# Designs tried in a protein design chat: VHH binders against Iron-regulated protein A (irpA). Part 17

Target 1, 312 residues: Iron-regulated protein A (irpA), of Synechococcus elongatus (p12608)
Amino acid sequence: LITNQTIQGFVDQVVVPSYVSVAAGATQLEQALQTYQQAPTAANLEAARQAWRVARDRWEQTECFAFGPADSEGFDGAMDTWPIDRQGLKTAAAQPVEQREDSRKGFHAIEELLFAATEPTLSDRQHLVILATDLTKQAQGLVTRWQQASDQPAYRSVLLSAGSTDSAYPTLNAAGTEIVQGLVDSLSEVASEKIGGPLETQEPDRFESFVSRNTLSDLRNNWTGAWNVYRGQRSDGVAAGSLQQRLQQQHPVIAQQLDQQFATARQALWAIPEPIETNLASPRGKVAVLTAQTAIAAVSDTLERQVLPLVQ
Below, E stands for the ipSAE of ESMFold2; O stands for the ipSAE of OpenDDE; V2 stands for 0.75 times the mean of E and O plus 0.25 times the DockQ between their complexes.

## First folded at step 5 (VHH)

Design n10 (framework vhh_8cml_1)
Fold by ESMFold2-Fast, scan of step 5:
Structure n10 (fold): chain B 312 residues (1-312), chain A 124 residues (1-124)
Amino acid sequence: as target 1 above (312 residues)
Amino acid sequence: EVQLVESGGGLVQPGGSLRLSCAASGFTFSDYAMGWFRQAPGQEREFVALISWSGDSTDYSDSAKGRFTISRDNAKNTVYLQMNSLKPEDTGVYFCAADSYGYSWYDESEYDYWGQGTQVTVSS
């Protein structure tokens, strides 16, 4: 199923461009927060809030390939630990960010200071710049880990050398297993934890981006990231050598099923009333959320039970 | 093959209105968020408005809020920008752009396809 072209497209058309996009978003957020700190107008606050949403949305598209450096070298923890330590964050401003627990930095620390109050204080504005500077450093560090050799090989090279003695992936199928497992794990987490957790408890504040009301956008970007990996590119169409194209060629029944399930999940996610946090209690909102949970779980189940065995 | 063709630009007096259209071909229009950007002489390109793939979500720059309305017709593969209460500061070349990322509002580097632009001039 998996070819060298499949792995190259995954890395060069999806993963690396996605992390570059995250780093650009983090840089823009840092600049917006510096502008807001210098001139704390309502317009600059709104610009900073929108810059956070852009950076967050791009990050959420990377969740399905959070293996390798993102996981093993702590980038995901440093950038996206949740829940946040709200009390610890309030007292951490004087502590160097490198010495802080992960629960006192990253996307959700910025979210708390930027969105929880009607207006951030002077101290909050100064603290936001420090947090955004660290987020940019983490995001750029992740790009560097994938593209540049240092004391370790560039992770791009590790995946592209799958099937050789120089790679952690001894076969092309080993790399394929990592890619498909990432899709399974990401979509399963969306259905069972990100949606399922708040739905089960009926507590909207258990939605991860509750403070900013960005959770529905998070979920939609989780779907988009998985769809991009499946198609083998971020732009429209089916990339040559992609998982989708290879399934269409070798397992057309599975491909048709997955294409339909991805489309059904997309329709269900985009049918959820905005914001998801306030619509959980409504009968229409609850039905829409349940429908999306079921549709996303179906994609994950098909990938795990029908696609994963083809690469193991 | 992929084309975005803007139309509806022109010369108007301050306080006037224009409706821009962008006709898309060569890609699955309903799978893309659509944005409008503008570039004034000697300035950087700036974001104006965005509409999600379904049309259910829109966003605007501060300068456009309350004056401009973005809309789309997926059956016609067309996105629109209704511009009211035009000011001399609105003068520039207006570009439509297609975004597969959904919420890339402010970052022009994330847009996959761009039109060639249509001139809007607001002057007395």
Scores: ipSAE 0.000, ipTM 0.130, lowest interface PAE 18.8, mean pLDDT 88

Design n11 (framework vhh_enristomig)
Fold by ESMFold2-Fast, scan of step 5:
Structure n11 (fold): chain B 312 residues (1-312), chain A 120 residues (1-120)
Amino acid sequence: as target 1 above (312 residues)
Amino acid sequence: EVQLLESGGGEVQPGGSLRLSCAASGFTFSRYAISWYRQAPGKQREWVSTITSGGSTNYAESVKGRFTISRDNAKNTLYLQMSSLRAEDTAVYYCARGPYWKGSYYFDYWGQGTLVTVKP
């Protein structure tokens, strides 16, 4: 099922452009927070909040390929640990960010200081710039790790060398397993943890981006990232050599099922009343959220039970 | 139903070592990230370490360099090799399905845990 073109499209049309997009978003957030620090107006606060949402949305599209450097070299932990240590964050401002626990930095630490109060304090504004500078460093580091060789080969090269001697991926199917497993893990987490946790307990505070009310956008971007990986590109259409095209060629019944399940999950996610945090308790909101959970779980289940065996 | 069963705990002196095991059933073990958590008496549950399906590892700063997480997919078993144990490592240790950085504090799949006591 997996060809060299499948792996190249995944890396060059999805992963690397997504991380470049994240780094650009983090840079823009850092600039917006520097502007807000210098001139703490309502307009600059709103611009900073919007910049955070843009960077967050782009990051959420990368969740389904958080393997490799994002995981093993700590980028995901440093950028997106949740839940955060709210009490530790209050006292961490004087501590160098490199010495902090992951729960005291990253997207959700910025979220807490930027959104929890009507207006950040002077201390919060100073702290936000420090956090955003670190987030930008992490995001740029992740791009560099994928694109450039150092003590270790560029991770782009590691994946593109799948099946060659000395590769971390000894076969094309080993790389395919990593890609499909990322989709399974990401979508399963969305259904069981991100949606399932708050739905089961009826506690909106359990939604990951509750403080900013960005959770529904997170979930929609998790779907978008998985869809991009499946179709092999971030632009419209089916990329040559993509998982979608290869399944259409070799396993058309599974392909048709997955295409429909992705479409059903998209419809369900976009039907959830916004914001999800305040609509969870309503009868209509509960039905919409449950419908989305079921649809996303179906995509994950098909990928795990029908697609994953084809790449092992 | 997903089941995770921890074992290998016991009493050790400071500086000692233990190896914890977690036997998994009810899911395809090789396809999931698995984490170790611990809960000290009177404290909240805290993350210790994660190993992904691909073998990548992450550690809490408090245990980095002293603990090693590993997995044996053929045996559906997760391990935590603990060395240079300290009194602060005294806790009930739990394994859980999923990575630490994505809502892992709200796992639905927790075993009975295994108690590690480091006595001076």
Scores: ipSAE 0.000, ipTM 0.325, lowest interface PAE 10.1, mean pLDDT 88

Design n12 (framework vhh_ozoralizumab_d1)
Fold by ESMFold2-Fast, scan of step 5:
Formats: sequence, C-alpha cells, structure tokens
Structure n12 (fold): chain B 312 residues (1-312), chain A 120 residues (1-120)
Amino acid sequence: as target 1 above (312 residues)
Amino acid sequence: EVQLVESGGGLVQPGGSLRLSCAASGFTFSSYWMYWVRQAPGKGLEWVSEISSSGSKTKYPDSVKGRFTISRDNAKNTLYLQMNSLRPEDTAVYYCARPYWKGTYAFDIRGQGTLVTVSS
C-alpha cells in the first residue's frame, strides 16, 4: 500500500507546509502582540486575539503527525501543554521562558493572558511578547528540524529513507505504520478525550480552549489535518500516491467506507453550535456533540482495524 | 463515584523491580490520558509518566526514561507502571492521576497512593 510517492507526498505536501504555516502564524501573532504592547488599543487587542486563533488553528492541523521531533524533541510539550499552571504563570517571580516548565509557556499560556480578562494588564502585555517570541522560536525550530540536517539528519530525510539499509524505518510499511498510527491516535483522542471528557463530566471548562472559546475550531482543525494526511495534500482533491488513492486502487470497499466516514464526521463537527462550550447545557447541544464524537470515533476505528493491518 | 486505587508498592533493594497497578472506576477510563506522579518525603509532586487514551503515546522525564514503562488495559480499566533498575531516589508515594486533559502536573483527581521504598 505504501510507496515512496506516498511518503514524499505526506512530508512535502502536508507535514512541511503545515509546519511552515504554523511558523508564519506564530510570527504574525508575535508581531500583533508587539503592536498591541506598543499601542494597547481595543483594535490591536482584537487583532492579537485573531492572530492567536489563526496560529492555534494551524497548529491543531499538525496533531495527527506529532511523532518524531514534535514528540521526541519536546516541541509539542513546549508549544501545547494544557492545562497551564495559572498560578505560576501570573507570578512576578516567573522564571525566564527558557527555564520554565512547559505548563508556563506555549499556546495556552498565551491564551490565558490574552483572553481570560476583558483586557490584559501592562504586565500581561509585556509577558505576552516574551511568550510569543518563544512560541515563534519553537515553531521555526520544528520547521528546521524537518528540513535541515544538523548534528542529526533532517526528519524529512529520515522518513524518505524508509526501506533503505540502516534506515530508522526498515520498510516502506514501517513509515506507513507511523503515518496511519498518527491518524488513529489523533482522531481517537479527539473523540475519546477532547470531546468525550467534557461530555462525560458535563463540565464546560474541560474543553481545552475554553478560555478563548476556540475548542470547536481546534476540533474542526484536527479533522482537517487528518483529512489532509489521508488525501496526501492540503489543497482540494486527492494527491497521486496518497493513502486515499492507494486504498481506492487496492481496497476500494475500505476506501469508500472511510471516505463516507470522514464526510459524516465533517458534517457532524460543522453542525455543532458555536461555541461548543455552551452545548452541554441543552439536549440539542449534547446530541450534536455526541453525534460528532461517534462519527470521529468511527473514522479512527476503521483506520485502526482495517487500514493499519495493511501497512504492518 | 470516580475512584482510582493504586497497588503494588513495597520495599525493594536498589536495582530491583516493581509493577504498580491502578484500578479505575466510575468514569470512562478509555477516554482519558492517565498519569503516574510521585511525591518523595518532604518534596512536591513530580511527574513520572503519561499515556494517551489509546496507549499509543507515552512520555517520561529523563530521570526515569529507559527504566520505567507506563501501559494500560482499557478492557480492565487498569493503568500500570513497570519500574526497573530502581534507585534510592525513586523512594516516594506513587499516585495514579487523571488529568483535566493535557499537561504535566495538572490533575482532575488522584488516587490514595502506594508507597515505594528503595533501600538496602
């Protein structure tokens, strides 16, 4: 099922462009926060909040391929730890950002300072610039780690060497397993954890981006990222050599089922009333959230039970 | 009715092994990331390991990496921590923890703990 073209398309048409997009979003957020710090107007605050949402949405599209450097080299922890240490974050004794625990930096630390109050204080504005500078450094570092050799080979090269002698991925199917497992893990966590946890506890603040009310956008971008990986590109259509195209050629019944399940999950996610945090208060809202959970779980289940064995 | 019950602690000599278990009840265990955290005498809580809801993602701090292995059995609602090559500095009360969602030290609930003593 997995070819060199499948792996190359995954890396060059989805992973690398997605991380480049995240780095651009982080840079734009940093610039918006610098502007807000210099001129703390309502318009500049809203621009900074919007820039955070854009950067966050782009980051959420990468969660289905959080293996490799994102996980093993700590980028995910540094950028997207949640919940944050609210007490530690807001103290005057907070350490320099490079020495901080992951729970005192990253997207959700910025979220807390940017969204929790009607407007950030002077101290918050100064702190936001520091946090955004670090986020940009992390995002750029992740791009570099995938594209450029250093004391270690570029991770792009590691994946593209799949099946070569002494490769970290001894077969093309080993790389395929990593890709499919990423989809399974990401979608399973969306259904069981990101949606399932708040639904079970009935606590709106269990939704990850509750402070900004961005959780529904997070979930929609988790779906979008998985769909992009499956199709082998970020633009519309089906890429040559993609998982979707290969399944359509070799396992058309599985492909048709999976295509339909992705479509059903999209419809369910986009049918949830915004913000998702308010949906636990009504029977209609609960049904919409449960419908989305079930549909996303079905995608993950098909990938794990029917697709994963084809690449192992 | 949410409960976490740890077991498997005890006295062990340096270099020895122990397997901790955590029995979860009163919630959909398979829907949650789970943590092992510990508290040494007179110290604060220290994160020891974490595992995703499906079991496919695990993380460890450098202090235990290569020696400890976290795992779960969703059918049995049980979380495990296999501890090998134990050191005196691993002496602590070990807690099974359900996080709010992500993060190193933020937890929704904790169990009652199980004491691990590494001493000759």
Scores: ipSAE 0.000, ipTM 0.336, lowest interface PAE 13.3, mean pLDDT 89

Design n13 (framework vhh_nb_b201)
Fold by ESMFold2-Fast, scan of step 5:
Structure n13 (fold): chain B 312 residues (1-312), chain A 118 residues (1-118)
Amino acid sequence: as target 1 above (312 residues)
Amino acid sequence: QVQLQESGGGLVQAGGSLRLSCAASGFTFSKYAMGWYRQAPGKEREFVATITSGGYTYYADSVKGRFTISRDNAKNTVYLQMNSLKPEDTAVYYCAAGPYWRGSYDYWGQGTQVTVSS
């Protein structure tokens, strides 16, 4: 099922452009927070909050391929640990950010200082710039790890060398397994933890981006990222050599089922009332959230039970 | 129930070798990224090595060329082969596993002590 074109499209049309997009968003957030620190107006606060949402949304689209450097070299931990240590964040302001535990930096540390109060304090504004500078460094580092050789080969090259002599991925199917497993694990986490946790306990503050009320956007971007990986590109249509195209050619019944399940999950996610955090307890909100959970779980199940065996 | 059990630690002289093993149970081992971390007395826990489900390996700069991480999916075991050991490698070594990619590992072993005498 998996070809060299499948892997190349995954890396060059989805992964690398997504990480570049994240780094640009992080840089824009850093600039917005520097502007807000210099001139703490309501307009500059809102611009900084919007810049955080943009960067966060782009990051959430990468969650389904957080294997490799994002996982193993700690970029995901440094950028997106949750839940954060709220008390430790405020008391650790004097500790160099590079020496802090992951729960005291990254997207959610910035979220806490930027959104928890009506207006950040002077101390918060200074701390936000430090956190955003580190976030930008992490995001740029992740792009560099995928594109550039250093003391280790560029991860782009590692994945593109699948099936070659002494490759970390001994066959094309080994790379395909990593890709499909990423989709399975990401969507399973969305259904069972990101949605399932708050839904089961009826505690909206268990939603990951509760403080900013950004959780629904997170979930929608998790779907978008998975859809981009499946179709092999970030623009509309089916990319040549994509998992979607290969399934349509070789396993059309599975492809049709999976295409419909992705569409059903999208429809369900976009039907959830905004914000999800305040609508969870309403009868309509609860039904919509449960419907989305079920639809996302169905995508993950089909990928695991019907697609994953085709690449193993 | 997920369990990670380290073994193979002990006392070794500088220049010597040790092979650490981590036996995993309670999850589908082949689908998890596996890693090794260490914590030296009075220092923070630091990354040592990781191996992805696809077999790609990453190493901390301090151990590159001396340590080799590998896995045996049939035995649900990850290994750390440590060669040319230095006194500065003295630490408690922890095995870690993560199925969901948030950069932090979901499961940790209890650790195994490695002591390198000069």
Scores: ipSAE 0.000, ipTM 0.147, lowest interface PAE 14.3, mean pLDDT 88

Design n14 (framework vhh_gocatamig_d2)
Fold by ESMFold2-Fast, scan of step 5:
Structure n14 (fold): chain B 312 residues (1-312), chain A 119 residues (1-119)
Amino acid sequence: as target 1 above (312 residues)
Amino acid sequence: EVQLVESGGGLVQPGGSLTLSCAASGFTFSSYALAWYRQAPGKKRELVAGIYSGGSTVYMDSVKGRFTISRDNAKNSVYLQMNSLRAEDTAVYYCARKPYWHGYDYDYWGQGTLVTVSS
């Protein structure tokens, strides 16, 4: 099922462009927060909040391929640890960010200072610039780690060497397993933890981006990221050599089922009243959230039970 | 209360083998992913191997083919079988309950067990 073109498309059409987009979003957020620090107007605060949402949305599209450097080298932990240490964050303003626990930096630390109060304090504005500078450094580091050799080979090269002598991925299917497992794990997490946790407890503040009320956008971008990996590109259509195209050619019944399940999950996610945090308990909201949970779980189940064996 | 207790570390010669065990309590073991991390002096903590609730596994490049992670849901235990050990494998090894597949967002860590590979 997996070809060299499948792996190259995954890396060059999805992973690298996604991380480049995250780094651009982080840079724009840093600039917006610098502007807000210098001129703390309502307009500049709203611009900074929107820049955070854009960067966060782009990051959420990468969760389905958080293997490799994002996990093993600590980028995901540094950028996206949740829940945060609210008390530690308030007292850590003077501590160098590199020396902080992951729970005192990253997207959700910025979220807390930027959204929790009606207006950030002067101390918060200074702290936000420090946090955004670190987030930008982490995001640029991920791009570099995938594209450029240094004291370690570029991770792009590691994946593209699948099946070669001394490769970390001994076969093309080993790389395919990594890709499909990422889809399974990320969508399972969305259904069972990101949606399932708040549903079970009926506590809206268990939604990951509750403070900013960005959780529904997070979930929609988790779906988008998985869809992009499946299609083999971020633009519309089906890429040559993509998992979707290969399934359509080799296993059309599985492909039809999976295509329909992705479409059903999309419809369900986009039918949830926004924000999800305030609509969880409403009759319409609760039904929509449960429907989305079921639909996303179905995609993960099909990938695990029917697609994963094809790349093992 | 969630607890993870590692055992099996020790001193071994290059080329030797060790099995690390992690005994878990205080949660529904079969529902969670577990992982082994290690930290060598002067280095950041790194993922060595992970095993998900469904049984799927991941390994860092330098241990593929040498290390095997496994789980026994009936015994609430996860294991790391380490073969063909090298001096570079010397580190404190940590067991972690992983709430998410990605990142360092773990609910709980064990106290660690030292593995020293030296002649």
Scores: ipSAE 0.000, ipTM 0.209, lowest interface PAE 12.6, mean pLDDT 87

Design n15 (framework vhh_8cml_1; at its last look DockQ between E and O 0.06; V2 from the best seeds 0.00; counts 0 for: pae E 10.3 > 2, placed apart)
Fold by ESMFold2-Fast, scan of step 5:
Structure n15 (fold): chain B 312 residues (1-312), chain A 124 residues (1-124)
Amino acid sequence: as target 1 above (312 residues)
Amino acid sequence: EVQLVESGGGLVQPGGSLRLSCAASGRTFSSYAMGWFRQAPGQEREFVALISRSGGSTDYSDSAKGRFTISRDNAKNTVYLQMNSLKPEDTGVYFCAAKRGYSYYPTSASYDYWGQGTQVTVSS
């Protein structure tokens, strides 16, 4: 099922452009927070908050391929640990960010200082610039690890060498297994933890981006990222050699089922009333959230039970 | 999906050390982020430490930082918690926990699979 074109499209049309997009978003957030720190107007605060949402949305599209450097070299932990250590964040301002626990930096540390109060304090504004500078460094580092050789091969090259003797991916199917397993694990987590946790406890503050009220956007971007990987590109349409195209050619019944399940999950996620945090308790909100959970779980189940065996 | 078995607990004097082990069986161990949690008598389960699938990321509670070290050996399907400078307030049942997915949460509700626990008692 997996060809060299499948792996190249995944890396060059989805993964690398997505991480480049995250780094650009982080840079824009850093600039917006520097501007806000120098001129703390309501307009500059709103611009900084919007820049955080944009950077967060782009990051959420990468969760389904957090294998490799994002995991093995700690980028994901440094950028996106949740929940944050709220008390530790308040006392950590004097500690160099590189020496902090992951729960005292990253997207959610920025979220806390930027959104929890009506207006950040002077101390918060200074701290936000430090956190955003680190986030930008992490995001740029992740791009570098995928594109540039150093003491280790660029991870792009590792995946593109799949099937070569002594490769970390000894067959094309080994690379395919990594890609499909990423989709399975990401979507399973969305259904069981990101949606399932708050739904089971009926506690809206269990939603990951509750403080900013960005959780529904997080979930929608998790779906978008998985859909981009499945289609083999971020632009509209189906890429040549993509998982979707290869399944349509070799396993059309599975492809039709999966295409429909992705569409159903999209429809369900976009039907959830905004914001999810305040609508969880309403009768319509509960039904919409449960419907989305079920639909996303179905995509994950089909990938694990029917697609994963085709690439193992 | 995965079964977890803790070992290494016991009675130790304040200032002493213990190394806890958690052996995993079942599905591929390297697919799981691992955490250590503890529950003291009469208290809720609290986070102690977590480690990512590859071991590239770790996080610690304030009470554990500087004293405890989490590590894993994927070849042996085992996660470890090295506990140094133990205090009476470290007394409790220590649980190993596993979760799927790439996000790493330092909360018990986020973990899907749990061991039975191992008792750690720090007293003179």
Scores: ipSAE 0.382, ipTM 0.703, lowest interface PAE 3.3, mean pLDDT 90
Fold by ESMFold2, look of step 6:
Structure n15 (fold): chain B 312 residues (1-312), chain A 124 residues (1-124)
Amino acid sequence: as target 1 above (312 residues)
Amino acid sequence: EVQLVESGGGLVQPGGSLRLSCAASGRTFSSYAMGWFRQAPGQEREFVALISRSGGSTDYSDSAKGRFTISRDNAKNTVYLQMNSLKPEDTGVYFCAAKRGYSYYPTSASYDYWGQGTQVTVSS
């Protein structure tokens, strides 16, 4: 099922462009926070808040390929740990960011200082720039780890060597397993943790981006990232050699089921009224959230039960 | 599905050390982020430490920072918690827990699988 074209398309048309997009978003957020620090107007605050949402959107589309350096080299932890340590964050302003635990930096640390109060204090504005500079460094480091050799090979090269005796992926199916497992892990986490946790506890502040009311956008971007991996590109259409195309050719019944399940999950996610954090208060909102949870779980279940065996 | 069994608990004096182990069995251990939680009698489970799937990232509660170290050995399907400079406040049942996926949620609600726990008692 998995070919060299499948792996190359995944890396070159989805993963690398996505991480480049994240780094660009982090840079834009850093610049917006620098501008806000220098000129703390209401307009500059809103521009910084919007820049955070843009960077967050781009980051959330990368979740299903965090199996590589993002996980193993600590970028995901440094960028996306939640909950944050709110008390420690308040006292950490003088602490070098390099010395901080992951719960005192990254997207959610920035979110806390930028969104929790009506407006950040002077100390918060200075702290936000420090945090955004680190976020940019991490995002750019992740791009570098995929594209550039150093004391470790570029991760692009590791995946593109799949099936050779020198690769960490000794067969094409080993690389395919990683790709499919990434989809399974991301979508199951959305269903069971990101949606399921708040539903189980009935605590809206267990939604990951509660402070900014951005959780629904996060979930929609998680879906979009998985969809892009499945179809092998970020633009419209289906990439040649993609998982979707290969399944359509070799296992058309499974492909039809997955295509429909992805579409049903999208419709359910986009039917949730904004913001998801307040919708648990009503029966109608709760039904919309439960419907989306079930639909996302169905995609993950089909990938795990029917597609994973085809690459193992 | 993964099954988790903790070991290494016991009675220690203040200032002492313990190393907890959590042996995992079942579906691919390396697909799971792992955490340690603790519970004193009558209290909610409290986050102690977490470690990413590969071990590349860790995080700790304020009470654990600087004293505890979480690590993992994916070849042995085992997670460890090295606990140094133990205090009576560290007394409780220590649970290891597993979650699928990459994101860090150091809360008990985020974890899908739990061990039975191992008792740690730091006697005054």
Scores: ipSAE 0.307, ipTM 0.670, lowest interface PAE 3.8, mean pLDDT 90
Fold by OpenDDE, look of step 7:
Structure n15 (fold): chain B 312 residues (1-312), chain A 124 residues (1-124)
Amino acid sequence: as target 1 above (312 residues)
Amino acid sequence: EVQLVESGGGLVQPGGSLRLSCAASGRTFSSYAMGWFRQAPGQEREFVALISRSGGSTDYSDSAKGRFTISRDNAKNTVYLQMNSLKPEDTGVYFCAAKRGYSYYPTSASYDYWGQGTQVTVSS
């Protein structure tokens, strides 16, 4: 099922471009926050908030492949730990960001300050710049780790060498397993935790991006990221050698089912009233959220039960 | 479904050490971030430590930092908590927890599976 072309497409058309996009978004956010720090106008605040949303959206498209450096070198934790330590964040303003716990930095730390009910103070604006600078550093570090060799080989090379004797992936299927497992795990998390937690307790503040009211965007971008991996590219269409194409060729019944399930999940996610945080308690909102949860879980289950065994 | 079983708890004097183990069932251990939590009598369960799927990233509570070390052996489906310089305040039931996915959550509500817990008592 998995070929060199599959892996190459995954890495070069999805993973690396996605992380590059994240780094670019982080950079833009940093610039916006610098501008806001220098000139704290309402317009600049809104521009910074928009920049955060853009950067966040791009990041959420990467969650299905947060294996490798994102995990092993702590980039994911540094960028996207939730919930944040609100008390610690307030007291840690003078602490070097590099020394902070992951719960005191990253996207959600920035979110807490940037989307507060009250306008950021001078101190907050300065803190935001520090946080954004670190976020950019982390994002760029992640890109570098994938693209460039240092004391360790570029992770791109690690995956592309799958099937070689010296590779961390001794077979193409090993690499395939990593890819499919990432899809399974990320979508399962979306269904059971990101949606499931708040839905179960009916507590909107359990949504990950509750402060910014950006949770629904996060979820939609989680789907988008998974869909990109499945298709082997970020642009419209199906990449040659992609998981989707290979399944269509070798297991058309599974492919058809999965394609339909992805579509159903998409439809359900985009049918949720905006914002999800304020609609969770409404009868319509509850049904919509449950429908989305069920649909996303179905995608994950199909991947886990029908696709994963094909690559293991 | 993942089953978690803690071991290694017991009675220790202040300044002593314990090493907790948590054995996980199943074939997908490496797909889970693992965490340790604890609950003292009359208190809520609190975060102690987290380790990423690969073991390359860790996080600690303020109380655990510098004294506790979380580690894992994916080949053995086991996560460990080395506890040094133990204090009476560390007394409680320690729970192992597993979280599926890539997101980092130093909160109990985010974990999917829990062990039964192991008692740690620090007393002179």
Scores: ipSAE 0.597, ipTM 0.843, lowest interface PAE 1.0, mean pLDDT 94
ESMFold2 (binder alone), look of step 6: mean pLDDT 83; pTM 0.844
OpenDDE, look of step 6: ipSAE 0.548; ipTM 0.826
ESMFold2, look of step 7: ipSAE 0.000; ipTM 0.339
ESMFold2 (binder alone), look of step 7: mean pLDDT 82; pTM 0.841

